# VH-VL binders against q9umr5: the designs that were tried, part 55

Target 1, 268 residues: q9umr5
Amino acid sequence: SYKPVIVVHGLFDSSYSFRHLLEYINETHPGTVVTVLDLFDGRESLRPLWEQVQGFREAVVPIMAKAPQGVHLICYSQGGLVCRALLSVMDDHNVDSFISLSSPQMGQYGDTDYLKWLFPTSMRSNLYRICYSPWGQEFSICNYWHDPHHDDLYLNASSFLALINGERDHPNATVWRKNFLRVGHLVLIGGPDDGVITPWQSSFFGFYDANETVLEMEEQLVYLRDSFGLKTLLARGAIVRCPMAGISHTAWHSNRTLYETCIEPWLS

## First folded at step 19 (VH-VL)

Design yg9
Fold by ESMFold2, fold request of step 20:
Structure yg9 (fold): chain C 268 residues (1-268), chain A 123 residues (1-123), chain B 112 residues (1-112)
Amino acid sequence: as target 1 above (268 residues)
Amino acid sequence: QVQLVQSGAEVKKPGSSVKVSCKASGGTFSDYAISWVRQAPGQGLEYLGEIIPMFGLRNYNEKFKGRVTITADKSTSTAYMELSSLRSEDTAVYYCARTKYDILEGFSDFDYWGQGTMVTVSS
Amino acid sequence: DVVMTQSPLSLPVTLGQPASISCRSSQSLVWSHGNTFLNWFQQRPGQSPRRLIYKVSNRDSGVPDRFSGSGSGTDFTLKISRVEAEDVGVYYCMQGTHEPYTFGQGTKLEIK
C-alpha cells in the first residue's frame, strides 16, 4: 500500500487550500492516508519559523511512528522551509519523498503583493531595516527574507534561514546535515510565473548575487561547501527538479497537470 | 468614508443555507482581511472565519465543521459568508468586520463593522 | 481555544463615577515583544460593535480619552474615568493573538 502523506501549508493558509490535492491523491493512490496538518493556520502562519518547526515536529512524530516503512512530505511555500528544518532537526524522521511546492528555499527578495500587503510603507530595498532587527525576526516572513545587497546583515540577523542553510557556524551543523541526508528524494517544484517567490529560482535553491544575477543551485556557496548536504544529495541522484510555467503561487496545489507530472510519481 | 454594507435580513428553514454579503466602500477592499462574527439573541460574539480577498485565502473556526464558506469578489468589493445545514441555534445577527495586517504597526483587528444581518431560522 | 473571561458581567455605575472591567485570558496574548493583540469593543443598544481600544492600550479614532486600556500577559483592564449616559452598552474584550479569535462574555454597563 502507499506511504502516508503529510501536508504542510504556507503563509495565511489552512488545510482547506489542499482539498484538490487531496482529491488527486485519492484518485491516483486510493487508500493513501493523507494528513494536512492543521497548525499555525491563518494569522499564526506569521509566528517565528522555529516556533512553527517545533509545533509541526510534535505533530508529525506520532504519524511517522505509525508508519515505520516511511512517509512523504508535501510542503507548500513557507511550509517547505518548515519541512526542510524538520528534516534537519529530527534524528528519527523516516521521510522518503520531500516534495517542495514553490518554497523560498534560498529566501525571498520580492516586491510582491504579499510584501505590499504586510509592509505597506516598505519596499524590498529597505525592508532589511525591519526584517534584520530582533523585532522583525519574530515574524516568519522576515525569517526567510534574504536581501542580496545586505548580506552581512542577513548573516548576522537571520534567526532561521542562515542557520538551516549552514551559512553560520553552529554546534548542530554536523547532526543537521546527517539528518537531512536521510531523506530518500528531494522533489523541487516551482516556475517562472509563480509571482510571489522572488527570484522564483529560490524554489530550486537558486538565488541572487549582489548584482541581482540569479546563480543556480550548483553555483551557491552552500552547495559548493555542501553545508547541509545538498551537493551530496544531488550526487546520489536524489534531487528531482520539476519546473512548470503558467502556474501562479496559489495554484500549485490545485493544478492537476502539475500533480500528475511532478507529485504523483513520488508518492510510492 | 469607510463603510461595510451588508445584505438584508433573512428568514430560513432548518436544513437550508443562507448567504450574507458585505460590500466595502470608502477604502481599498484588497488591503484588508474580512472576518465574520455572529451574535445570537441575548448572547455574546462568536468568530466564524476570515478571508484575505487579495489572495483568496480563507481560514475558518473549526466549530462550524465545514458548514461555513467565505468568499470574496474583488471586482465588486464584496465578501460573502454562506452557512449551510442551518439549525435553530444559528439564529443570530451576522456581522462582517475588517482587519489590517501591517507587520510594522501590528495587526489592527475589526476596526470597522458592518451594520449586521439578522438571520432567523424557524420552521 | 483561548478562553476570555470578563468580570463583572453586569456593571451598574453612577453617572460621573469610574468604571473598570477586567478581562483574563487562558493563555498569554503576547505575540512578540511589542505586540499583544487584545482589543476592546463597545456595543450600544441596537447597534453594531465599535472598537474602542486595540493592542491593549491604543484608543481608536474618535474614542473619548476617558476610556483607557491596560494590562499584559493574561490580565487586562478597560477603565472609564467618569461614566456618561452615552456609555451604556455591552463591552467585549477580544484576543487576536491565537486562532480562532475569541471574545469575552461581555459586560453590560448600565446607569444606576
Scores: ipSAE 0.733, ipTM 0.863, lowest interface PAE 1.2, mean pLDDT 92
Fold by ESMFold2, fold request of step 20:
Structure yg9 (fold): chain C 268 residues (1-268), chain A 123 residues (1-123), chain B 112 residues (1-112)
Amino acid sequence: as target 1 above (268 residues)
Amino acid sequence: QVQLVQSGAEVKKPGSSVKVSCKASGGTFSDYAISWVRQAPGQGLEYLGEIIPMFGLRNYNEKFKGRVTITADKSTSTAYMELSSLRSEDTAVYYCARTKYDILEGFSDFDYWGQGTMVTVSS
Amino acid sequence: DVVMTQSPLSLPVTLGQPASISCRSSQSLVWSHGNTFLNWFQQRPGQSPRRLIYKVSNRDSGVPDRFSGSGSGTDFTLKISRVEAEDVGVYYCMQGTHEPYTFGQGTKLEIK
């Protein structure tokens, strides 16, 4: 019998985007209960990420309660940050596989079509002026904006990413780490042709240093200090890295080869 | 100068489908979301859904329960709304309108509207 | 869905006199500090809607200064300081803070 699967969508997204993923699961693992959470759709995906975490938590609690054997999370793009926060704030979650589908886990620093579309008078070099203000932190995209050239502002202003990464001291850091470590597997999916997540290695907890050189997960302070449990998870053999080239940002949930290679094995 | 030009009036039978076009000019099509709103004769306005052509992302009013499909063709700067399984209650003028998602200035909803397309559903 | 309730639904007014239209939402329309996505549209007879006011009180380009918007939270007002013959039509409030976007039922403004 297959564990239920809970899907959390990304920016400007809705449950319709996952129709192909649902079909793949139904074909390969018939009888799996799959719930695509229909919250914070479209425009509402710009709401503060802590507001989204609260709403998604309320939705997942009854699903988890009905499945004492555990559940799986498939969390796409911005949704992967929502899910990581869920795993930290829920002391009673029963998530086996957390599947992070091209999510900006270490943040975003891209002059992408999204940035130009949402901030037409800004560039990545000056967006910190908006995002690292209390006003800017009321928008989800600013909650994970990570300017490697203004790290002091990021650390002071981030209401979300710096906290869930354990980059800023806070009273819940120890309990959040304990809760996150209850996950069975962390499955990291992404690739060089994504075109939106910048650097694409953010999906694998890599990120820029001050020279815009990508440091891999094992070179990051959050890993080295084990601030929220990455080093512990890797030592347990619980981190799965599944990079795949040739997939654009909006196609991760509609590519069968990606599903069969990177997702299906973890949907026990 | 910004302009949204819609296709002409249509008369349809119950159970069939209609596809209305909305061609944008005088601006950069991919900078905006395109929304669809209808107005039954003598009635108010009802939102159907929107598309963000740059990303191909669409969001629908749940009331239309999979009967509406909104698409866009960036190469022709044209959005389309298709409504299937037509009923007499779907008789309305269908409008397209655009939205600018500018975080700094705030969202600018429906700043320009198409001229409307009358769709009449009768047997 | 957020319910938008307009009053009055019918507004006969003498030329040159003021007019006031109320719009109430079932939920707060505040997105963030300084951002409330409440809009007003005018639909003249036989025409498509035209936006007059966005974000509660901002007049669109080309909208006469006799039109003003105000309000906060759940209660909003459109005022016309001196009604002119060209103002005949139906006025709609609309919220864009919550999915799906919803309109008020409309206020028909007529002379006399």
Scores: ipSAE 0.741, ipTM 0.869, lowest interface PAE 1.2, mean pLDDT 92
Fold by OpenDDE, fold request of step 20:
Structure yg9 (fold): chain C 268 residues (1-268), chain A 123 residues (1-123), chain B 112 residues (1-112)
Amino acid sequence: as target 1 above (268 residues)
Amino acid sequence: QVQLVQSGAEVKKPGSSVKVSCKASGGTFSDYAISWVRQAPGQGLEYLGEIIPMFGLRNYNEKFKGRVTITADKSTSTAYMELSSLRSEDTAVYYCARTKYDILEGFSDFDYWGQGTMVTVSS
Amino acid sequence: DVVMTQSPLSLPVTLGQPASISCRSSQSLVWSHGNTFLNWFQQRPGQSPRRLIYKVSNRDSGVPDRFSGSGSGTDFTLKISRVEAEDVGVYYCMQGTHEPYTFGQGTKLEIK
């Protein structure tokens, strides 16, 4: 039988967004038990990501326990960060494939429609004043705000991304790395026409330097230092990069070609 | 002046579907979320779901999942609520309402309401 | 779901006298960032609901100052200092802290 699939949604998202994905999985892998976790839907997706991690952990533990052969995770957008953190804090997870679907894995920094919608009076150049405050860090979107022009503030004030990346020293860094390395495969999906993830290379752990030049995963300090296991995963052939053009952010979970090319191969 | 104008009253048979519209004016449609709330005769208010037209993102009350579909057309500043498999218990006035998601100012829940649309389900 | 419990459900009041409506939530409505999304709505006979108070104690524009909201955590109150004839209707509390949004049963205010 096929391994169970657990789906984690993104910001302001719900199970409705994954109706096509469910259809694709049922068609190509009949009998697969697919669970779209209905937690932190709607505005509750703005809650701190660590709070979300705890809630999702409680939901996935029973599923994993009933699937001793392992499970697959499909985590979309903000959900990809939740899942990475989840796998970092769980010392007994049994995830075979972790599919990161258009997630800002290396953070977000852009004047996107989402930013303008949530912060109508702020631009990305000023958001550090909000997001790197204790108050700002109570919102999920600030938990992965990564301002390349204020790296000191990011490293010191980011209560989520900087920690799961191992960019700031903390007592659990070694253990979290060990836990995350339990994954069978890390499948990174994203593309240049996303329009939301900024830069889009963040889905592949690329990101801006201080001059807003996009550097690849292999040029990042987190990779070079192997702070949470990226270098190790790559070395053992456990990282899969699947870029695709022509897909907007809200279409990643509903594109058949994308599913067949980037998702389906990892559900067997 | 902000206004939400809904479509007219509907009479439907059990098992059929109804689609109610809500047209917004006096503001920027895409800056807000649109929620749907219903009220059975002589009863209280019940939340059905919400759409963020800017991104097409939807969230439904679990009680209605599978039967309710909320959509929006940004070009016409109109939101829609479709309820299928209608039952007599679905007889109610259906309202649309607006919400602003400004993080700095706080969320502004249901600051404006439509005039309501009466939906009657009877054999 | 969060249960919102209003009391009383029926509120007969003499003109010019004060009125008070209680709303209790089954769990805390406070977010970690400190906001509390508790709202009060007024529904006059034959009309749509109208928001009076948002985030516990903030009055909407055009709402008379005789209306006031207070409370914290799970206990909230709407007060009318001097009831007027136009205040007749049903009042609802509503929480927006937890999905799905939920309303109280409503309190019917009538003039004696």
Scores: ipSAE 0.927, ipTM 0.956, lowest interface PAE 0.6, mean pLDDT 97

Design yg9
Fold by OpenDDE, look of step 19:
Structure yg9 (fold): chain C 268 residues (1-268), chain A 123 residues (1-123), chain B 112 residues (1-112)
Amino acid sequence: as target 1 above (268 residues)
Amino acid sequence: QVQLVQSGAEVKKPGSSVKVSCKASGGTFSDYAISWVRQAPGQGLEYLGEIIPMFGLRNYNEKFKGRVTITADKSTSTAYMELSSLRSEDTAVYYCARTKYDILEGFSDFDYWGQGTMVTVSS
Amino acid sequence: DVVMTQSPLSLPVTLGQPASISCRSSQSLVWSHGNTFLNWFQQRPGQSPRRLIYKVSNRDSGVPDRFSGSGSGTDFTLKISRVEAEDVGVYYCMQGTHEPYTFGQGTKLEIK
């Protein structure tokens, strides 16, 4: 039998977005128990990510308990960060494939339609004033805002991304790394035509330097220092990178070709 | 001025479906979310769900999941609410309303409403 | 779901006298960032609901200053300093902090 699949949605999203994904899984892997978690839907997806991590943890624990063979996680957009944190704090998770579906794994820094929609009077160049305040950190989108021009503020004020990345020292860094490394495979999915994740390479742990030059995963300090286990995962062949062009952000979970190429191979 | 204009009254048989439209004018349609609320005769207000037309994102009240479908057409600045498997208890005035999501200014919930669409379900 | 409880459900008032409506939520409506998404709506007979107050105490444009909202946490109040004939209708509180959004039962304001 196929391992259960748990799906975690993104910002302002809900289970409805995954109706096609469910169809694809049912067709190609009949009998698979798929659970799309309807937690923190809509505006509640703006709650602090640690709050979300706690809620999702409570939901996945009983699912994992019923699946001793393991489960797969498909985590979309903001959900990918929630899942990564989830796997970091859980010392007893049994995740086989962690599929990060167009997630800003290395953070976000872009004047996207989402940003303009939520901050109609702000630009990305000034958002650090908001996001790196105690008030701003009460919003999920600020929890992974990564301003390459204000790295000091990021490192000191980011209450989520900087911590799960191990970029700021904290007492749980070693344990979180150990927990995250329990994952069987890390499947990274994204592409240049996403239009929301900025830079799109963030889905592959690439990101801007101080000059806004995009550096790849292997050039990042978190990789070089193996702060949360990326270098270790890569070394044991546990990281899969699946880039795909021609897919917009809201289509990653509904594209059949993408599913067959990047998702289906890791559902067992 | 901002206006939300809804389609006309509907009379439906049990088990059928109804689709109500809500056309927005006087503002930028894509800057807002559209929510649907209903009110049975002589009763209070009940939230059905919302759509964010800009991104096509939708959220439904769990009570109506499986029966309600909310869609939007940005080109016509129109939102739609379809309710299937109609029952007599679905008889109500259905309203659309808009919400502005601004993190700095705070969310502006339901600042403008449509005129309502009466849906009657009877055999 | 968050239960919104209004009191009273019926409110007969003499013209020119003050009115007060209470709204209580089953759980706190305060977000961690400090905002509280509590709204008050007025629905006149045969009309659509109209928002009067948003985020507890902010009055919408065009709403007379005789309307005021207050409260915090789980307890909220709508006050009308001097009731006028045009104020007849049903008033609803609504919370937008928790999904799904929920409304109070409504308070029917009538003139004695």
Scores: ipSAE 0.891, ipTM 0.941, lowest interface PAE 0.6, mean pLDDT 96
Fold by ESMFold2, look of step 19:
Structure yg9 (fold): chain C 268 residues (1-268), chain A 123 residues (1-123), chain B 112 residues (1-112)
Amino acid sequence: as target 1 above (268 residues)
Amino acid sequence: QVQLVQSGAEVKKPGSSVKVSCKASGGTFSDYAISWVRQAPGQGLEYLGEIIPMFGLRNYNEKFKGRVTITADKSTSTAYMELSSLRSEDTAVYYCARTKYDILEGFSDFDYWGQGTMVTVSS
Amino acid sequence: DVVMTQSPLSLPVTLGQPASISCRSSQSLVWSHGNTFLNWFQQRPGQSPRRLIYKVSNRDSGVPDRFSGSGSGTDFTLKISRVEAEDVGVYYCMQGTHEPYTFGQGTKLEIK
């Protein structure tokens, strides 16, 4: 029998968005119990990510309890950050595959359609004034805003991303790293034609330096210091990179070729 | 200047479907979410769901999931609501309305409404 | 779902006198840092709803200054300082803080 699959959606999303993914799983892995968590839908996806983590934690506990041999996570866009935080804060998770589907794992710094839509009078160059305030940190998109030109503000003000990355000292760092390292595989999915995740390499733990040159995962301080376990995971062969061109941000969960190439092999 | 213009009245049989349109003008269609609200004769207002046309993202009131489909066409600045498996209690005026998700200024909910579309379901 | 309860449901008023409509929610409508997405709509007979007040107390453009909104948390009020004949209709509160959006039952305002 196949391990249950838990799906965590992205910004302004709902369970309807994953209907094709559910169909693909049912065709290739009949009998798999798939749960698309129907929490923080639509507008509620803008609530602070720690609030979302707590709510999703409560929802996954009974699913994991019914599956002692493990579960898989498929976490899309913003949902991938929720899931990474879950893996850190849960002493009792039994996640085998964590499938990160075009998620801004190292943060976001882009004048995208979402930025224009949510902040119509702002640009990426001045959004740090809003996002790195206590007011801005009460919105999910600011919880992973990562301005490479205001590193000191990011490190001091980020209530979410800087913490789960281990970029700021905190008393739970050892426990969070231990919990995260219990995952069987980290499957990183994304691509250059996404159009929303900026830089798109954030889905692979790459990010801008101060000159907006993308440094790969292995060049990041969080990797080199192994602050939350990336170096350890890579060394044990637990990180899978599955880039795919030609897929826009809203199409990752409705592309059969992507499913067959990047997702299906990890749904044991 | 900003207008939401809806399609005309419909008379339908139980078990059929209805599709109502909502065309936006005088603004940028992609800057807003488009929501659907209904009102049975002499009754209050009931939210059905919304679409964000910029991204094609939709969210439905759980009460109507499985029966309601909301879509949008950015090229014509038109949103659509389709309600299936119609019953007599679905007889109502169906409105579209818009929301601005400006984080800095705060959300501006249903700041403009369409004129309404009467849907009558009778046997 | 968040239940929105209006009182009164029927409100006969004398022309030129004040009117007050209350709206209570089953949950706090505070989103964050003081933002509260509580709205008031007016629906005249045979017309679409029209927004009067957004975010508790902000009057829409073109709404007379005799309309005002107040409240916090779970308790909100719409006031009309001097009722005019054109004010007849049904008034709805609506919350936009929690999915799904929900409306009060409506308050029918009539001139006695």
Scores: ipSAE 0.702, ipTM 0.853, lowest interface PAE 1.2, mean pLDDT 92
Fold by OpenDDE, fold request of step 20:
Structure yg9 (fold): chain C 268 residues (1-268), chain A 123 residues (1-123), chain B 112 residues (1-112)
Amino acid sequence: as target 1 above (268 residues)
Amino acid sequence: QVQLVQSGAEVKKPGSSVKVSCKASGGTFSDYAISWVRQAPGQGLEYLGEIIPMFGLRNYNEKFKGRVTITADKSTSTAYMELSSLRSEDTAVYYCARTKYDILEGFSDFDYWGQGTMVTVSS
Amino acid sequence: DVVMTQSPLSLPVTLGQPASISCRSSQSLVWSHGNTFLNWFQQRPGQSPRRLIYKVSNRDSGVPDRFSGSGSGTDFTLKISRVEAEDVGVYYCMQGTHEPYTFGQGTKLEIK
């Protein structure tokens, strides 16, 4: 039988967004128990990510307990960060495939439509004043805001991304790395036509340097220092990168070709 | 002047579906979310769900999941609410309402409402 | 779901006298960022609801200053300093802090 699949949604999203994905899984892997977690839906997805991690943890623990052979995670957009953090704090998770579906794994920094929608009077160039304040860090979107021009503020004020990345020293860094390394495979999915994840390479742990030049995963300090296990995962062949063009951000979970190419192979 | 103008009254049979429209004017449609709320005769208000037209993102009250579908057409600044498998208990006035999601200013819930659409479900 | 409990449900008032409506939530409506999404709506007979107050105490444009909102956490109050004939209708509190959004039962304000 197929391992259970747990799905985590993104910002302002809900379980309804994954109706096509459910159909694809049911068709190609009949009998698979798929659970789309209906937590922090809608505006509640703006709550601090650590709060979300705790809530999702409570939901996945029983599912994992009933699946001794392991489970798969499909985590979309903001959900991908939630899942990475989840796998970092859980010392007993049994995740086989962690599928990060167009997630800003290395953070977000761009004047996207989402940013303009949520911050109609702000630009990415001045959002650091908001996001790196204690007040700003009470919003999920700020928890993974990564301003390359204000790296000092990011490292010191980011209460989520900087911590799960091991970019700031903290007492749990070693344990979180150990926990995350329990994952069987890390499947990274994203693409240049996403339009929301900025830069789109963030879905593959690429990101801007101080000159807004995009560097690859292997050039990132988190990789070079193996701060949360990326280098180790890559070395043992546990990282899969699946880029795809022509897919907008809200279509990653509803594209059959994408599913067959990037998701389906890891559900067996 | 901001206005939400809804479609006319509907009379439906049990088991059928109804689709109500809500056309927005006087502002930028895509800058807001549209929610649907209903009110049975002589009763209070009940939230059905919300759509963010800019991104096509939707969230539904679990009570109505599986029966309610909210959509939006940005080109016409119109939101729609479709309710299927209608029951007599679905007889109500259905309202659309606007919400602004400004992080800095805070969420501005339901600052404008449509005039309401009466949906009657009877055999 | 968060239960919103209003009191009283019926509120007969003499013209010119003050009125007060209570709204209690089954759990705190305060976000970690400090905002509280508690709203008050007025629905006059035969009309759509109209927002009077948002985020506990902010009056919408055009709302007379005789209306005021207050409260914190789980206890909120709408006050009308001097009731006028045009104030007849049903008043609802509504929370937007937790999904799904929920309304109070409504308070019917009538003139004695």
Scores: ipSAE 0.927, ipTM 0.956, lowest interface PAE 0.6, mean pLDDT 97

